# VH-VL binders against q9umr5: the designs that were tried, part 39

Target 1, 268 residues: q9umr5
Amino acid sequence: SYKPVIVVHGLFDSSYSFRHLLEYINETHPGTVVTVLDLFDGRESLRPLWEQVQGFREAVVPIMAKAPQGVHLICYSQGGLVCRALLSVMDDHNVDSFISLSSPQMGQYGDTDYLKWLFPTSMRSNLYRICYSPWGQEFSICNYWHDPHHDDLYLNASSFLALINGERDHPNATVWRKNFLRVGHLVLIGGPDDGVITPWQSSFFGFYDANETVLEMEEQLVYLRDSFGLKTLLARGAIVRCPMAGISHTAWHSNRTLYETCIEPWLS

## First folded at step 19 (VH-VL)

Design kg11
Fold by ESMFold2, fold request of step 20:
Structure kg11 (fold): chain C 268 residues (1-268), chain A 122 residues (1-122), chain B 112 residues (1-112)
Amino acid sequence: as target 1 above (268 residues)
Amino acid sequence: QVQLVQSGAEVKKPGSSVKVSCKASGGTFDSYAISWVRQAPGQGLEYLGYIIPIFGTANYNEKFKGRVTITADKSTSTAYMELSSLRSEDTAVYYCARVDFDEYGSYGMDVWGQGTMVTVSS
Amino acid sequence: DVVMTQSPLSLPVTLGQPASISCRSSQSLVWRDGNTYLNWFQQRPGQSPRRLIYKVSDRDSGVPDRFSGSGSGTDFTLKISRVEAEDVGVYYCMQATQWPRTFGQGTKLEIK
């Protein structure tokens, strides 16, 4: 029998968005219990990420308890950050595959296609003024906004990303790393045509330096210092990178080829 | 030079709702937040909530859970506060106030509207 | 919620004399960036509040230099070095470090 699958959605999203993914899982893994968590839908996805982590934690505990052999996580977009924090704060999680589906794991710094429509003046260079304030940190996008030109403000003001990345000291950092390393596999999915995640390499723990040159995962200080376990996990052979071109941000969970190539092999 | 102009006074019956507008002029409406604060006659200030228009969602004081709705219309540079299920203790002057995100870190209600008196009377 | 406690609540003062208003918070107002988001407001009779001081001690533009703010952590003070007739009104402290933002009860300043 197959391990249960838990799905965590992203920004401005809801459980309905995953109906095709559910169909694919049912076709290839019949009888798999799939739970798409119906929390923080739509505008509620702008709630502070630590609030979302707590709510999702409460929801996953009974599912994990009913499946002592383990579960899989499929976490889309912003949901991938929620899931990474869950893996760090839960000392009793039993996650085998953590599937990160086009998630801004190293942060976001971009005038995305739909963000430009929403904000007709460019806000990318100025959003740090809102985000790195007490007011902005009360919204989820600011919790992972990562302005490479104001790194000092990011490091000092971030309530979430700088903390779970080990870029700012925390008394529980050692415990969080231990918990994260209990995962069986980390499956990283994303691609250059996403159009929202900026840089798209954030889905693979890459990010901009101060000149907006993308440094890959292995060039990041958080990897080199192994601050939350990426270097250990890669050395263990537990990181799977599955890039795919030609997929827009809203299509990752409804593309059959993506499912068959990058997701299906990791569901058991 | 930002100015906030609020809608006029309202007299309402218990159980009804009121919607107060706050029109901003000067500055970029999308680059700051709008807070809502009230003051019952002869009493102190009470924070209701705020909106950052570029995010399109608001934060609400738990005291008003389910009764207050704060919105913004970027095309008219106007914020709105709606309070439902009105009670006599909701009689107050309602203020909007701007939160600017400037380089000096002066975050917090530097520009206030003139206030809107809402009277809840049976 | 962070509770903000002002003292005194009523402050009669002689023209030309100094005045001091205390504000205490139930927890530290130092935000993670190292700044303290403690503000002071003045409300003259029949008017909207006006911000006087932000970040504990920084005066807004157009605020007379007889107004000063000080303090740290949980204890803060607004001082008026020489009270003038135009200073009559209610003074509020407010914290913006934590959600929800909260005000002190107000201190009514009156001329003796």
Scores: ipSAE 0.783, ipTM 0.898, lowest interface PAE 1.1, mean pLDDT 90
Fold by OpenDDE, fold request of step 20:
Structure kg11 (fold): chain C 268 residues (1-268), chain A 122 residues (1-122), chain B 112 residues (1-112)
Amino acid sequence: as target 1 above (268 residues)
Amino acid sequence: QVQLVQSGAEVKKPGSSVKVSCKASGGTFDSYAISWVRQAPGQGLEYLGYIIPIFGTANYNEKFKGRVTITADKSTSTAYMELSSLRSEDTAVYYCARVDFDEYGSYGMDVWGQGTMVTVSS
Amino acid sequence: DVVMTQSPLSLPVTLGQPASISCRSSQSLVWRDGNTYLNWFQQRPGQSPRRLIYKVSDRDSGVPDRFSGSGSGTDFTLKISRVEAEDVGVYYCMQATQWPRTFGQGTKLEIK
């Protein structure tokens, strides 16, 4: 039998968005128990990410308990960060494949059409003033806002990303790293035509330097220091990178070719 | 330069709802949060919640257990505070206040509305 | 929730004399960025509150220099070097470091 699949949605999203993914899984892996977690939907997805992590943890624990052979996680967009944090705080998770589906794993500093929907383009450069405050950090989008021009503010103000990345020292860093390393495989999915995740390489733990030059995962301090286990995972062959062009952000969970190429191989 | 102008006094029955408006004049909500604070007669200040209009969602004091709804209309630079299931204890002056996310990081409520008296009585 | 405790609650002062208000928090108000988001507000009779001090000691524009804020961690003080008639009102401390935001009980300053 196939291992259960747990799906975590993204920002302003709901379980309905994954109807095609469910169809694909059912067709290719019949009998798979797929659970799309219906938590923090819509505007509730703006709740602090740690609050979301706690909620999702409560939901996945009983699922994992009933699946001693292990489970797979498919986590979309913001959900990918939630899942990474989830795996960091759970010392007894049994996740075989963690599939990060177009997630801003290294943060967001976008000026894309998606962000323009939220606020004017001119505000991108000034969003740090909102996000790196006690007021802004009460919202999920600020929890992973990563302004390369205000790195000190990011490191000091980020209540979520800087912590799960181990970029800011905290007493749980070692334990979280140990927990996260329990994952069998980390499958990173994203692409240049996403249009939302900025830079798109963030889905692969790439990100801007101070000059807005995109550096790859292996050039990142979190990798070099192995602060949360990326270097270790890569060394043992546990990281899979699956880039794909021609896919918009809202289509990652509903593209058959993407599913067959990047997701299906890891649902065994 | 920025001013906050609130709607007029309200008299409501217990169990009903009230919606107070707060319009910003002389500026926009682009770099602000709008906070709501109330003050019962002869009492201190109580923080209800705040909204960051560009995010479209508010953060609430859990004390109100979902009775408070804060919204914002960016097109009119107006924030709203709705309080449902009104009780006599909700009788108070309700204030809106601006949180300015300036380059200095003050993050304080530097501009206040004139207040809206809400009276809940049978 | 963070409890803000002001003292005294009533403060009669002679014109021209100094005044001091204490505000204590039940936990540290130092945020992770190292800043302390403690504000002082003045509310004159029949008026809306007015921010006087932010970040413990920074004065808002237009606030007379006879007002000063100080403190750190959990202990804060608002001082008025020489009280004037226009200073009559209630003063509140407010923390904005933790959610939810909380105010002190208020200190009523009156002229003797």
Scores: ipSAE 0.904, ipTM 0.951, lowest interface PAE 0.5, mean pLDDT 94
Fold by ESMFold2, fold request of step 20:
Structure kg11 (fold): chain C 268 residues (1-268), chain A 122 residues (1-122), chain B 112 residues (1-112)
Amino acid sequence: as target 1 above (268 residues)
Amino acid sequence: QVQLVQSGAEVKKPGSSVKVSCKASGGTFDSYAISWVRQAPGQGLEYLGYIIPIFGTANYNEKFKGRVTITADKSTSTAYMELSSLRSEDTAVYYCARVDFDEYGSYGMDVWGQGTMVTVSS
Amino acid sequence: DVVMTQSPLSLPVTLGQPASISCRSSQSLVWRDGNTYLNWFQQRPGQSPRRLIYKVSDRDSGVPDRFSGSGSGTDFTLKISRVEAEDVGVYYCMQATQWPRTFGQGTKLEIK
């Protein structure tokens, strides 16, 4: 009796992208109930992330209620941020494995071919002007845009990432940390050839300092202060890091070796 | 200097639609937002919605959601507002306005188009 | 929606006399970064609106220093220290802190 699996997609994405992942789960863990949530598809994935969190919460509540033994989350790209927020805001979640599939957990400061509208380098260095304004925070990409050269603006303007990372004080910080720590395992997946998540180490809670030098998770202030529970979770042995080279951003959910190595062991 | 030039006045019948263009010149089109505001004769200003061209999506005032579509064409530096199912109450001057994202945090409609009169009559 | 209420709606003023326009919001306009995105616009007869003041008190370039803005939270004021003939028009406050952006009803300034 395998726990149900809930899949949450990313920016400009849809449920069809996960057909191979569904096949792998069915072949290796027959009888697993897998639900790929078909919410905020395409351009709707640019809606504010708190709006998306609310919608996904409404969808996961009945699934969790039907599975008192627990569920697993597989959350891809932007979807990994939605899922982490769910773990913080849901007092009653029963998530065992939270599988973060190439998600920008410490934010995004990227200029990539895949995100063509962010392709120009001048736009990435200037996007903070849009994102750290009331206008920009009405869009999801700006909710986790993290410009390492304008950290004070990020900390003051962020409606989402700075809050769920515990980088800005807020009245729910203690409760969100408690809720997040109820997860059984945090499985971090990503790799250097992703091509979209920038720095790719954001998928492992790493990020740039002001010189664009990547500091790993254990060097981050949010880890050192244990602001939302990363240090506690690591000490508990509940964080699994599964990097894999050679996988582009759109291929994480359609690579069998990745599934067998990084995902399958955590779908009890 | 940035200028916004709008398409000409239109006379429309009830039930039809209108599409107003707003051509930007003298700036980097996809680095700011374009707002749409209307003003009925003798009345105040009413906000319809806006688009940030780099994101390719718009936000709509709920009052007009379902009837208004705001788009942008980055290749021509032109924003568009289309209002459907027109009725006499939609008779107004329609303005586009730029929202610049500068270091001073001004975030206002600092540059306005000349306005486009849309008259809805049978 | 945030309701913006202006007073007075009509303001006859003698040339050289000071003028004061009030704007009240239904909720605080302080955004999470500590700034207050309250703007003032002037619309001269037959023209498009023009921004005068942003962030409560900051004058746009080319706006005479006889225009000043003040206020905090929910209560804001536009003052003209000495009204000139070119100041005739309708003045609007507008908040950009919350979605949707909303305008006050307008204050028509006239010289008599």
Scores: ipSAE 0.783, ipTM 0.896, lowest interface PAE 1.1, mean pLDDT 91

Design kg11
Fold by ESMFold2, fold request of step 20:
Structure kg11 (fold): chain C 268 residues (1-268), chain A 122 residues (1-122), chain B 112 residues (1-112)
Amino acid sequence: as target 1 above (268 residues)
Amino acid sequence: QVQLVQSGAEVKKPGSSVKVSCKASGGTFDSYAISWVRQAPGQGLEYLGYIIPIFGTANYNEKFKGRVTITADKSTSTAYMELSSLRSEDTAVYYCARVDFDEYGSYGMDVWGQGTMVTVSS
Amino acid sequence: DVVMTQSPLSLPVTLGQPASISCRSSQSLVWRDGNTYLNWFQQRPGQSPRRLIYKVSDRDSGVPDRFSGSGSGTDFTLKISRVEAEDVGVYYCMQATQWPRTFGQGTKLEIK
């Protein structure tokens, strides 16, 4: 029997987007209970991320309680940030594999297909004025917006990402780190042709320095200080990095080769 | 200079809806938020909600959830507030106000429309 | 919701004399960046509100020097050093730190 799988979707998304992923799991792991959480769909995905975390927490508690041997999380795009926060805030989670599908784990700084369509002029250099304000932080996009040219504003204003990354001191930091470290494996998936996550290396905890040069995970201060447990997880052999070229942002959960290579091995 | 010009006064029956417009001139409409505030006769100010046009969605005061809809049309620099299922208690002046995201960090309602009187009576 | 409480609610003053309005919030208005987003508005009879003060003490452009704001945490004050006839109206404090934004009840300033 296989551990149950919980699926968490991304921005402007819904549970329907995962129909192909469900097919792949059924074919390779028949009998697996897979729950795709149908919360904060569409424009509701713009609700503050802490509100989303609370709602998803309420949904996952009974699933985890019925599976004392553990569960797996598959979390896509913005959903990967929701799931990482769940691992930190839940003292009693029993997650074995946390599978992060092209999630902006170190933040976002880029003109995306959504931003280009929504507003034709480039906004990335100016969006910090909105995002690092009380009004902006009431929307999920701004909760993980990370402008490398205004890092001081980011560190002070972020209600979500700076906290779960351990970039700003808070009274729960030690407990959140301990909870996060209870995960069995952290599976990081993403690639250079994603087209939305910017830089795409954010899916692997890489990010821009002030010159927009990408520093990899091991060069990040949050890794070096082990602020939420990345260095400890890597030392345990618990971090799996699975990059794949040629996959656009909307195709991660519908590509069979990606599933077979990066997801299937971790659904024991 | 930024100016906000609202649509004219309206008289409505209970149970109907009203839609108030707020046209902005001057400034860059896509770089600020539009708030909606009301004031019943002889009473104080009450915050209804706001929209950040670049995100295309609004944040609503829970007291009005399900009855208030706030939208924006970037092509005409116009915000709208629609209040449905009107009651006599909704009789008020309805204001729009700009929130500017400037380098001074003012983050307030610095420019107000002239107000739109909505009277609900049978 | 953050409750904003003003005192007094009615403030008769003599022309040329000082006036002071208190505003108290039910919780700290310090936002995580260290700033306090407490605003003061003036509403003259028959007019829309006008912002006077933002961030506790910063005067808006065109606001006379006789208006000043002060305070921290949960306790804030608007002062008019010398009341003039055009100052008649209702004054509101408002917090913008937390959703929903909330106003005080208003203080009606009248000339005796």
Scores: ipSAE 0.742, ipTM 0.879, lowest interface PAE 1.3, mean pLDDT 91
Fold by OpenDDE, fold request of step 20:
Structure kg11 (fold): chain C 268 residues (1-268), chain A 122 residues (1-122), chain B 112 residues (1-112)
Amino acid sequence: as target 1 above (268 residues)
Amino acid sequence: QVQLVQSGAEVKKPGSSVKVSCKASGGTFDSYAISWVRQAPGQGLEYLGYIIPIFGTANYNEKFKGRVTITADKSTSTAYMELSSLRSEDTAVYYCARVDFDEYGSYGMDVWGQGTMVTVSS
Amino acid sequence: DVVMTQSPLSLPVTLGQPASISCRSSQSLVWRDGNTYLNWFQQRPGQSPRRLIYKVSDRDSGVPDRFSGSGSGTDFTLKISRVEAEDVGVYYCMQATQWPRTFGQGTKLEIK
């Protein structure tokens, strides 16, 4: 039988968003038990990410316990960060494939149409004033806001991304790295036409330098220092990069070609 | 200068709901948050929650166990605080206040509304 | 929740004399950015609260020089060098480092 699949949604998503994905999985892997976790939906997805991690942990633990052979995670957008943190704090997870579906793994810093809808009058360049404060860090969006022009503020104020990345020292860094390395495969999915994740390379652990030049994963300090295990995972062939053009952010979970090319191979 | 103008006094029965408005003028909602604080007669200040309008959602003091709903209308620069299942203990002056995300990083409540008296009585 | 404890709760003062209010927090108010988000508010009778001090010691615009804030970690003080009649009211400390935000009990300043 196929390993169970756990799906974690993104910002403002619901289980309905994944109806096509469920259909694809059912067609190609009949009998697969797919669970779309119905937690922190809608506005609740703006709750602090650590709170979400705790909630999702409580939901996945029973599923993992019933699947001793392992499970697969499909984590979309913001959900990808939640899942990475989840795998970092769980010392006994049994995740075979962690599929990061268009997630801002290295953070978000952009004025996309999506962000303009959320921040109609606010500019990207000034959001640091809100996000890197005790007030802003109570919201998930700020937990992974990564302003390349205010690195000091990011490193000091970020309550989530800087920690799971190991960019700021903390007592659990070694343990979290060990836990995360339990994953069988890290499947990174994203693309240049996403329109929301900014830069889109963030889905592949690429990100801006101080001049807003995009650097690749291998150029990032978190990789070079192997702060949470990226270098180790790459070395053992556990990282899969699946870029695809022509897919908008809201279509990653509903595109059949994307599913067949980037998701399905890792559900076996 | 930014000013916050709140709606008028309310008299409510126990079990009902009240919705207080706070309209901002002289500025924009995109650079600050709106907090809500209440003060029972002769008592101190209690923080209810706050909203960052550009995010479209609020953070609440869990003490109120979901009875408080804070919203904002960016088109009218108005924040709202709704308190449901009213009790006599909810009788208080309710204040809105601005949290300014300025270049100095003060993050304090530097502008306050005039307050709205809410009386809950049988 | 962080408990803010003020002392004294009642402060009778003679005009022209100095006044001092203490505020103690149950835990450190230093945030991860190194700042301490401790505020002082003044509430005159029948009026809304007014912020006097933010970040422990920074004075708001328009606040007289006779007001000063000091302290660190868990112990903070508001001082008035020369009390004036307009200073009558209740003063509150407030922490904004931890959620939820919490206030002290208030100190009622009166003229003898």
Scores: ipSAE 0.906, ipTM 0.951, lowest interface PAE 0.5, mean pLDDT 94
Fold by OpenDDE, fold request of step 20:
Structure kg11 (fold): chain C 268 residues (1-268), chain A 122 residues (1-122), chain B 112 residues (1-112)
Amino acid sequence: as target 1 above (268 residues)
Amino acid sequence: QVQLVQSGAEVKKPGSSVKVSCKASGGTFDSYAISWVRQAPGQGLEYLGYIIPIFGTANYNEKFKGRVTITADKSTSTAYMELSSLRSEDTAVYYCARVDFDEYGSYGMDVWGQGTMVTVSS
Amino acid sequence: DVVMTQSPLSLPVTLGQPASISCRSSQSLVWRDGNTYLNWFQQRPGQSPRRLIYKVSDRDSGVPDRFSGSGSGTDFTLKISRVEAEDVGVYYCMQATQWPRTFGQGTKLEIK
């Protein structure tokens, strides 16, 4: 009765993290077939994002094939970028709702406690030296590192985000845009108290300018140029923005109120 | 002034595993990558993989099909290379080398360890 | 994988004379940032490799100016203007643009 739900986890994450979400879905939408993809868990989530995209693609294709009426994607954190890329490279996906759950859709440039744990002696201002190199780009976190002070390096070195955003020209840009536009609804979820996604507006395609002033989605070049279809999606009412305060990054998939307000409405 | 000091020579049986260490001194371990390269007797150089310690995960040459595990202990500034299912063909000098992520972006191995001879024989 | 081909593999040289080593890659070593990550290493007998040149033509610290690197795309050259006794060893080119990193076969420089 209900469309299948596919869940893609985030960085250093596992399927176990979504136990509450599964309970919520089961309770509110009984009979829903929910698949939490158990790929690239833990440290393996640091593999290049394109490698992850390929792996997840292989996993979702059979699920989509068995669901001719469509499927829903719930993609958390880094997983949201993986899913966006999936929808960009798949010319035959049947995704109804793409729920981006606190994902750094416009990239990450943060120096939060979360990142400090990972980089105890490194500052965000210097991470570009690692990330924008052939060595760093072999790791997922560098694939969507978006340093607003080194835009040239970002545009030239980013092997993932700059491409799926259409910020760097590539031969598949038009096709990827077309594919992504097949999505029924893009549900963007995030909030100011996330503490990890930096800036938190990245979950809504907002991001820093060169002065670290946060600009909204509509002010971004990718929107203005409609490089991957954001402007088109917005125009046809396909973008849903669901901001929520008071939720930390690791609680987006376990908060009942958030689920009922931002996720549940799009699982029918 | 950065130096890489590797563990001593190893003699192993086929099918066993070896773990070589590489301790860095004179620098900040978090700003480097540590590469592992081996050289069979009288042969050239072969790249095994590398780790960026702050990330805690390595990138591997697929040629080794999961037999190589590279790890790092940031607290001791030590990188490790473990090679399992050892074969006679794995007999070689194993080197660690530093990749420095400086402003210029050289991205080459500018500092090398002294090498560790690993002999695999029955 | 990118194949690195060096020539010659053996290079006998008279002291004081110049030497030249060629390195060819099977594909372009220009990375998306426009840089070319081609390195030259020297390995003296019984020693660890030592980086001489990075990014095609930049000399590492402490490397004599008699060493020079040049080239672009797929063709690269290491030159020694005046070979000295201490230059005896094996020289390797290495690409760091593509994964996995790959080395040339090595060129053994000897004194005649």
Scores: ipSAE 0.904, ipTM 0.950, lowest interface PAE 0.5, mean pLDDT 94

